VHH binders against F-box/kelch-repeat protein At1g67480. Designs and how they scored, part 26

Target 1, 376 residues: F-box/kelch-repeat protein At1g67480, of Arabidopsis thaliana (Mouse-ear cress) (q9cag8)
Amino acid sequence: MQAFALSGKKRIVNHGMCFSKGNLDLGSRLSENFMDDPLIPGLPDDVAKQCLALVPRARFPSMGSVCKKWRFVVQSKEFITVRRLAGMLEEWLYVLTMNAGGKDNRWEVMDCLGQKLSSLPPMPGPAKTGFKVVVVDGKLLVIAGCCMINGSLVASADVYQYDTCLNSWSRLADLEVARYDFACAEVNGHVYVVGGHGVDGESLSSAEVYDPETCTWTFIESLRRPRWGCFASAFNGKLYVMGGRSNFTIGNSKLLDVYNTQCGSWHGSKNGLTMVTAHVEVGKKLFCIDWKNHRKMSVFNAEDETWEVVALPLSGSSRAGFQFGKLSGKLLLFSSQEETGQCTLLYDPDASPGTQWKTSEIKLSGSCVCSVTITA
Below, E stands for the ipSAE of ESMFold2; O stands for the ipSAE of OpenDDE; V2 stands for 0.75 times the mean of E and O plus 0.25 times the DockQ between their complexes.

## First folded at step 11 (VHH; framework vhh_6fv0_2)

Design k2 (from c47 with E100Y Y109S; at its last look DockQ between E and O 0.03; V2 from the best seeds 0.00; counts 0 for: pae E 16.3 > 2, grease 24.7 > 24.2, placed apart)
Fold by OpenDDE, look of step 11:
Structure k2 (fold): chain B 376 residues (1-376), chain A 120 residues (1-120)
Amino acid sequence: as target 1 above (376 residues)
Amino acid sequence: QVQLQESGGGLVQPGGSLRLSCAASGFTFSSYAMSWVRQAPEKGLEWVSTISYSGSSTDYKDSVKGRFTVSRDNAKNTLYLQMNSLKPEDAAQYYCARGYDEWYSGFDSRGQGTQVTVSS
C-alpha cells in the first residue's frame, strides 16, 4: 500500500504588491493654475504673505488647509524669510524620545519656553537605530540607519522628511548608499552624509550631498579614510567631520576632516576628537561629549579652531549617557538613560563663570534619542 | 563583497618602468577615493598615492613625486599606477586600497598585492 505523498506545492502566489511607485511627485507641478489666484483676495501677494507671516506657528497646519496656494506659501523657504523680516520667527525644540520598553519612539515638540506643544505624527518606516537627523529649510530629515531583520543588521537608505509647518511626513529620495552610524550636517542649504557602516557592516568613506531643490542625492569626493561613528558640524560654509573609527584604522584617531563646499575637496587636521557620544552646535561653538569621559564636555571654537573643556555638574555614575539639545541660545543636557528622575540641565554659554549651569524645567516623556531645533 | 585585484608587477632594472593595475568589484568604484600602498621586506605598510573619486585630485608620497602617476578609469572600475624611474628602494609588494591615506594607517579594503622587484 504505497502512500502517495501528495506534495501539495503551495504556490505561494507572491502577490507582488506593485507598490505603484506613486511618485508622489509631491514635487508634482502644483498645476500652475492656482498660482494665478490671489493669495488673499484684494491684496497683492507680497502683502498677503506678510499678513500670513503674522500668524502663530502653531496655526500653520490650519493655514495650509485653507487652499493649495496657502499650503504652498506656508511650506516654502520664502515664508521663513518673510517671517524673519516680520520678527515672527519661533524656535521650537523637537525631541525623539524612547519609552522605558525601548519599543516606542515618538517625537515631542516644545516651544521656546520648554512647554510641550504636541507630539508629531508617527514617523513612517520601521524603527531604526544609527540614523541621523538634520534640519534644512525648516524641514526635519530623518536619514538612513539600520534595523534588525531576521537576526541581521540591515542598513537603510530611506529618507523621511517632516514638514514642521504642515505637520506631515513624506519620503524623500533614497541615499545612493545605505548606511548607519554616519556623519550628517546641513551646509548652505544642502545636506551632507559622510561615512558610516554599509550593508555588510563595512566602514564607508563615501559621501553624498542632498539638494532640496532638485530632490537628489549625489556623490561628492569620498573621505580619505573610512569612518564610522563620526559626526559632522558646519561652520563658515565648511563641513567638519570629527570622531569615529575605522575597522582598519591604526594610529591616531583624533583627526578632523574638513570639506570645502566651494572647491569640493577634503583636507585633514590633527585637532579632532575621538569617539563622541553627543554633540550640538550653539552659536559658533560645538559642544561634544567624549565617550571616555561623560563628566566633561569639549567645546570647539570654529573661529580659532581651539578646544576648551567644561565640567558637567553631575554627581552620579559616570556611565550615564547624555544627549544634547539647544533652545534660545542655551545648551540642554538630556539623559539618554531610562532613569525617569533625571532633570534636564541647561548651560548658558554667556552666563558668568560658575553660573552657567541651571536646572531646566523641560521634562521628556522618555529617554532622549536625539533632538533638533527648528526656527520658522 | 569588495574585491581588489592587483596586477602588473614584475622584475625591472633600475630606471625602468612598470604599470600596475587594480581591478575593483563589489562596490561603486566611482564613489571612492583609491590608494596605492606598499610593503617592502622587513618594513611596515606605507602609503604611496591616493586619487580622488573623480580622478581630479591626486596625492603622492614625497619620495615618488614626479616618478609615479596614479590614475583611474571609473568606467572600467580600474585603478592604475604608472611607475617611472624605478629605484631599488621602490621594491615592494604593492597593494590597491580603498579609503587609505597618509594621515591614517588605515583602509577598509585591500587587495592581495603585486610584487615589484627592482634589480640590476
Scores: ipSAE 0.015, ipTM 0.356, lowest interface PAE 7.5, mean pLDDT 84
Fold by ESMFold2, look of step 11:
Structure k2 (fold): chain B 376 residues (1-376), chain A 120 residues (1-120)
Amino acid sequence: as target 1 above (376 residues)
Amino acid sequence: QVQLQESGGGLVQPGGSLRLSCAASGFTFSSYAMSWVRQAPEKGLEWVSTISYSGSSTDYKDSVKGRFTVSRDNAKNTLYLQMNSLKPEDAAQYYCARGYDEWYSGFDSRGQGTQVTVSS
């Protein structure tokens, strides 16, 4: 037994580690009488929520610190609805960057105009690779991955959540299966992880779903074939898994695995891409960069499951690191090369041909590892 | 610094066999999945096979399945590729690579290669 566990109690995995924005029915031992107090004395709670909805998002951590009721309201789905109706929603871009030396990782945060905001508190745990990030209920999840510990590669099952209302990280329930280089996406408020490499580097077929309301991971039907180095996107209540490799399909896999969350089953087709190094969803479309041709991106239209190609306005002969972001319905392309330095491009899919690409003034302090966009 | 050195290439007739070796140093070999990739002069880099860090799981390109066998000896820090029933299409420079996806790891994760030539 470790010293941290001398009492025999396991790590706490409920209330304070996982929050539903509008539901506190989980086994809380806190007094419920704070919910009966008015949000602001002398005002109906509906009016008080409208007043709070006018406060800039940057002040949400302060508002969440006022009392338990304010914290509950600011985290609620109803509050997001009130802010939307008031025209107060703010979209922020969160980018995890690594400098050229590979020693500094930090989350950079900026608004929709590219103005830098306060950075996040340090991400917990050791530096990892092969992890995935997703947004669910306005919160950033960092899921699993692997790291070097004592000279050995260690796959992780750890899940961490950043809560913008608390400006803090907390640990959520672990995955059942430690994994890295897996597919991950959010579908209708649930988070899915599929495949990847396990503890021994083995290709996985297992898949799990996280329900933020119950704060638990549960297995779903496994893939028909193991898959790693893959990615996922969500459209119309379905999880689309593409790319990567499988132990059962020698070579590059064109297999598209689609999980229908309503019926709980997989369907496959050969309408996927084989080698994808970056991807992002904008609207009903999935944008992908193919490893073999960095001058084009492939665009999947989920409505009719067809592919088209868009040219990238890139020059130069060096291999570059590419990652996507998105902001205000537009696609960001983060690119870096050792000779020419960092550049950021903006793609507007709705602009006239010939004007869809622009340079962006967004400057990162290092290479983009991943990004998410959170509206609140 | 990661170092990978391939050996065992050579000239064979169609239908012949070769065994490639890759000596690894500069990292904990037993902690990483390892891959074989190849490049012919007229082709880009092509993935051939991958083996898990323990050796318990293997994967192969369709065109080599049943003919090639990847293996590893973690005590000797060595990766192997047994190539049987070689075809002219298999002629290429063969590289070993470290990692779970060789395409994302860049050039620093592979050796200088060993040439396999298949000629009648």
Scores: ipSAE 0.000, ipTM 0.164, lowest interface PAE 16.3, mean pLDDT 78
ESMFold2 (binder alone), look of step 11: mean pLDDT 82; pTM 0.836

Design k3 (from c47 with Y104R; at its last look DockQ between E and O 0.02; V2 from the best seeds 0.00; counts 0 for: pae E 15.4 > 2, placed apart)
Fold by ESMFold2, look of step 11:
Structure k3 (fold): chain B 376 residues (1-376), chain A 120 residues (1-120)
Amino acid sequence: as target 1 above (376 residues)
Amino acid sequence: QVQLQESGGGLVQPGGSLRLSCAASGFTFSSYAMSWVRQAPEKGLEWVSTISYSGSSTDYKDSVKGRFTVSRDNAKNTLYLQMNSLKPEDAAQYYCARGEDEWRSGFDYRGQGTQVTVSS
């Protein structure tokens, strides 16, 4: 009975997906009427989506190659919701590694058990530094940075997106201002970039936000003073910017800049940290490794804006510091510049005292540059 | 007005040596611990070394231990960093800082810094 009513209507579904120029060109080749055909002959589309949601995540690129309609479904936010309800979400760890010679970057992918999966396709363009990586809508964004050309750093405004469902890279809209060594974080589905160094090496106070619905970057209120070498974290609709340096004299460099995305304004205080070598957010807490003392973590609680200290277990003389990963609500600590294959540490912030630290069997094929965790 | 002015940077070959100086004024220099920090173009600020108020105690980042020596002359209000066996990874803008705390509280640095470049 419902089939008769549905067969009489053609429905165009609008989704909050952003397409790059290349994807837009491919999108114009897709049929405008892709919703007319059933996903699976003989099944209502809602039932077909439930069946597709049972497929392991590793098969998503194959599913997206079946036809235009399957590709659209696999990319949709609705599909992630269906998989969540079916209990089929999979958490994968993506680690960007550099070999010992520093010649090539590669993304290594692991499942929640630490088992290695396929490597990603190479990132577009030349190797860069000072870029930032974030996750939005289950996609990995690699933002800006710089490279050395003729003895000079050249800032970039380019933005690339890796679609985990299609296993492919595409280009998004450029930043308004090319930058490197800037702060970057995702807040409520939007991506923020703040400060850094610009094209001529100038120190920046400007900040921008990316809206995936409009596929555009727009300026927001600038910082009161330029800031570079900084980082950002997001909690409760607010963007917390810490670390780094400013051109203007401030006694202690513990400046914390907080942007409230609801009212569009900055608020400052001296409740931050000056220098960290690594940071990660887990739950409502920000974990930082101090630049001077790698045997401790400073932990920020966003709910009351207080700091605590957690001692690291003895790291031995061969470790200079750590980079973070995150998996299943726990922290992974990868030793930076690890030459001997020493164990990765695992920290469970929710475990009882005396049981919070373990070793992890995860081994990387090179030095960790950065990591992200993507659930799909 | 607190003033810190760095000097002594330059171009050097790998394995070479440089001696940095920091002239301090506007405060009682001998009452403060002092530190050296550095910044490479693609990295944030990095602690290098700290020396106690009197100069009796020193500490170094592991990667420079045995190659760098921090010292101070409280009569001349001057902080020094002797850098030997320089490596390409030591290339950075170097700053001196008035330190209140070695690990969490941060450093008070205000000078323009001095550039160290290491190339063949």
Scores: ipSAE 0.000, ipTM 0.187, lowest interface PAE 15.4, mean pLDDT 79
Fold by OpenDDE, look of step 11:
Structure k3 (fold): chain B 376 residues (1-376), chain A 120 residues (1-120)
Amino acid sequence: as target 1 above (376 residues)
Amino acid sequence: QVQLQESGGGLVQPGGSLRLSCAASGFTFSSYAMSWVRQAPEKGLEWVSTISYSGSSTDYKDSVKGRFTVSRDNAKNTLYLQMNSLKPEDAAQYYCARGEDEWRSGFDYRGQGTQVTVSS
């Protein structure tokens, strides 16, 4: 009695999900037709823009919901210019905070008085470290970083943009090279990314520039040597890359690299800073906290290229980490450690000697990871 | 006192090889990046190569890449430059220097140099 084993070959019909390429074209066909409609019926568009510019910043998301043309205007760089001319610019502070568990990062928004506004929508993508934040044309960019996947550190090339006027996140073009712990700054409307660690933790010398108009990253001249943990600042249309480490020296590098955006070339200087844990630009001054000395900040004056040292009014342990913010031409000092109860400090560079430091009423919901100030 | 003393220079034919040495004293050699620089007649000082303090990283001028090899023995406080496939344009006074780069950290000390001549 031969048991005929009917091997039923289940034909797994691979339903090829035809991801219809069709829907990507829907975003680019912003029907050119809405631009022909008046922004406000009965008004020339220039006058209408002036009218819209008088609306408080907190109402911009609502304005963007009126119609496509209003949304387009509110998110535009031109609109910021119109608001500037109207004297309606508002400076808001955006702070990324980490909760005590280190698992929940949230963006908090404060007005010029330090009053807490609404929280941002959750940032897309995985939780990352070693990323950089930069402001360009009133937009917040969160660039690259790394995350732990299956016990390995994985570098990211992802770039996310937050529109501060429309209260929405979008994804931009990826970096050409995934990286973390790199230098980043905006210079003349372009975003520069320099050095850092790449995939597998290798040190990078490569540098990239983002053009918001073309929405593209392009390589520029590389650093002469790989460099990580550095920071960047912009002065007079030049990119300054300071601090960090290289494989060539023990400890922190004091190298200063300067990129001339007009010539497209790097030049070096001997008067660099060591590794900086925090930095912020306020006016024409760069404020830095050195890794080795958390009780003092170094202040660089870009006009005369001089350095000064300012003591921090701290009575506690020298191990406390700090982050900087800025608001209304003042420096904010945030604690990066969960020490429950540390007050935000405010430094007024224009105040009389001995009176520059004050306690700020700004309270964060967690430890400060980073901050940016956006004027719109 | 910091001292750097170069040796190993000489006359070589095009395509030949030389090995330069630099004996270092008066400082913790293993804590510093070291460099080779050269000066040809009627030319300025030119950077040639740098090696990290540990020897794990090296950097070269593009014109010498693949031909020159920088190395170091920290136990002997000695820097080396192996020069292969020498060209007439490589003829110069070669100096050992403490530091990474002329434009960045600068060279704080430099030896007296050793002459390399490339002639058929």
Scores: ipSAE 0.175, ipTM 0.635, lowest interface PAE 2.6, mean pLDDT 85
ESMFold2 (binder alone), look of step 11: mean pLDDT 81; pTM 0.822

Design k4 (from c47 with E100M D101E E102P Y109S; at its last look DockQ between E and O 0.19; V2 from the best seeds 0.00; counts 0 for: pae E 15.0 > 2, placed apart)
Fold by ESMFold2, look of step 11:
Structure k4 (fold): chain B 376 residues (1-376), chain A 120 residues (1-120)
Amino acid sequence: as target 1 above (376 residues)
Amino acid sequence: QVQLQESGGGLVQPGGSLRLSCAASGFTFSSYAMSWVRQAPEKGLEWVSTISYSGSSTDYKDSVKGRFTVSRDNAKNTLYLQMNSLKPEDAAQYYCARGMEPWYSGFDSRGQGTQVTVSS
């Protein structure tokens, strides 16, 4: 028997911000007449779903335009389960790039073979910095940040979601507190944001969690002290917050703040990093590029909470910065100075020493700002 | 509103010295780390140095260590950069900025900059 576990309550949300099936207080419901029609005439719906699961992911927006029932099925978690069981899941890499002027951002998409696909539609709203991206429920979220408005820096609370099945952006509920340069990660289907700078540039200790099933942000226990310029990663139901600074402590912080989502409390230690320009999680390990030294990666093992170092295969005195991509369990390192002829590097953490590094033929149209990997 | 005004740039021969100043207003200067960044023509912003809010710790890009000294006077709300043994590659527009990551956020947290030109 095929059992599909959902992370929370099914929902239907006005304005298309959160697309799930759920009970509404208003008693209004979408017409269920489209659910009475056969998915494919002459086939039981369970067989039809297996047939649809064989369709390449690139065709999902077209499938969603056939009728309301096909659109509902393509967006469902059941459909992802059917595709998983059929061996049809596809892993795509989404890279946000910035042109030389630093004003235009574009999301580029590529498949697991490095073949470029169509770019995403433009994000809504003004160009921002200090925002964070995360994947939850197979969707890309772009959270908060800041922008210049009328010569002044303004913190944002807005949250945008890209739905791969619709190939469109929509707006989710705003954060309770506008913030930028904050820590952000997904833990067990929920999105956490921690710290950062607020609307007046103040350092924040507040933290919030987003539940995709209720489509709401809720405060959680604050950090004991404000923190900004930090990042987060998730392991074993815990949120690890590292890096950054506070107006109330001297210098950069090596503090590691860990939030246990089961008991709702923070614990601290001095086992963190100070400044990190790029990070990525693979398995139970966190890979980081230090602000000042792009010739090494620092690697955190979440199982024993220890650090190790991996040298980058750079010639001579190269100082090129990197940003991470992840594809098929391997790391992509995109150079920030592509004009120097530096190729994208590929690192396989599971390969033998001496064979872990390769070059990749993946080319970006600009500097990598961030990337996510989405499987559907 | 945050205001930063850089000064002290100019033309200097290789091996010469300059002292840059940055007057700060519109915020509690003594509560923030301050940084110097620079931009050469047709290049991106490059971090140069940072000083803690009290002035007790400093940090520098490797290529300027031993030649540049960052300091601050919290009573005068002023940040300084003493640049010695200047090289042609140090020629750039120099900006002061509030915090440790001024080049990603706070576009209004830096001034117009001051030009440093090194002949030959």
Scores: ipSAE 0.000, ipTM 0.221, lowest interface PAE 15.0, mean pLDDT 78
Fold by OpenDDE, look of step 11:
Structure k4 (fold): chain B 376 residues (1-376), chain A 120 residues (1-120)
Amino acid sequence: as target 1 above (376 residues)
Amino acid sequence: QVQLQESGGGLVQPGGSLRLSCAASGFTFSSYAMSWVRQAPEKGLEWVSTISYSGSSTDYKDSVKGRFTVSRDNAKNTLYLQMNSLKPEDAAQYYCARGMEPWYSGFDSRGQGTQVTVSS
């Protein structure tokens, strides 16, 4: 009984779905001018903005998710101004921490009470060193730096922006010149980048300025001398570049370069600091730690251009690395070394003599790489 | 062009000693702080030691403090690292680097490296 296996060749008719390339001119309909819609129905937009300004900062991402117009308002510089006028500004501390393995960098966010908030999304791009961070209009910028690729140090021109209101990263325009270990500061809403090392490790004298409105970097007058490892601070609409080294100076340069943003020119002074490992601006004062002596900080008063020395309440090795933070007009001192066990110190410049230093309850998950304080 | 050439690596027993050398060219050696960095297998690059441009100041990783000594001869454009009491944990590729000062988070140039192996 020969079972005839009828091999029914099911002809799979390949219906060639002609995906008609419907040119979904998706381009034209997206121009719905969402700006014409009321921010809040029944309210003038100015009043609506005031209403939104009363919302806690932690809810800003949610507000930005409501509609395009809300997102636009929440991310705007104007919104910060409205919040300021409403007395609703919140100061948050952002700290980049590194784990003991040096492979995991994370941004930690704390409120004004030192309570940990939600973590930031992962920072885009490769892990870098020698980058700078700056705050402009409530946004965190991570600028340039270098990374090791195939055993070679590669300078970057990449700029990333974190919008603290929307909790999102974006890429900005690249620097004109890739660089690391440069000076960076915000002055009057513009970001200045000065000096550093270039792609070949050369010392740079070039300086660039970023305009957030045009989203462009532009060269300004170069430094008189190439300078690397320097830091910048802003006082009274001027850019001060201090510390670092120049190939034209033997040893530690005390050169201070000052850029007048109004006239677009540099002038120099010999009243600078050398080899600062950490710095922070609190009010009208600049606090600095010199690499030679980690048991004291140098304080620059921009009003009278004087320097004072303040002792650090540290016991043990004077070689411990530190980074600064600031919160609510107080100075924070973080350990930059892997010793996770060091307490954060707080310096209150307004406290009575002998009582300025306190232990902070702020605990980081790793060593402090850098910190910024953002008010929004 | 900046050139850094390391030498002096090799196989040593635990407790042994090695002296590394780095020949520098293509820049004013006496104007730069110099550093030693190392990379162990499956580990990242780590800083070991730095010496100031004049040799007047030195700094060391805590784990090598008291065992390693960095020095330089500016007349010979040469950097040295005397390594004593070597431990298995010191086994790595050692690089001479320009920079890596405490206030400088990186270096702008390094050599090809020299291998240090510590085994019984």
Scores: ipSAE 0.008, ipTM 0.276, lowest interface PAE 10.4, mean pLDDT 83
ESMFold2 (binder alone), look of step 11: mean pLDDT 81; pTM 0.828

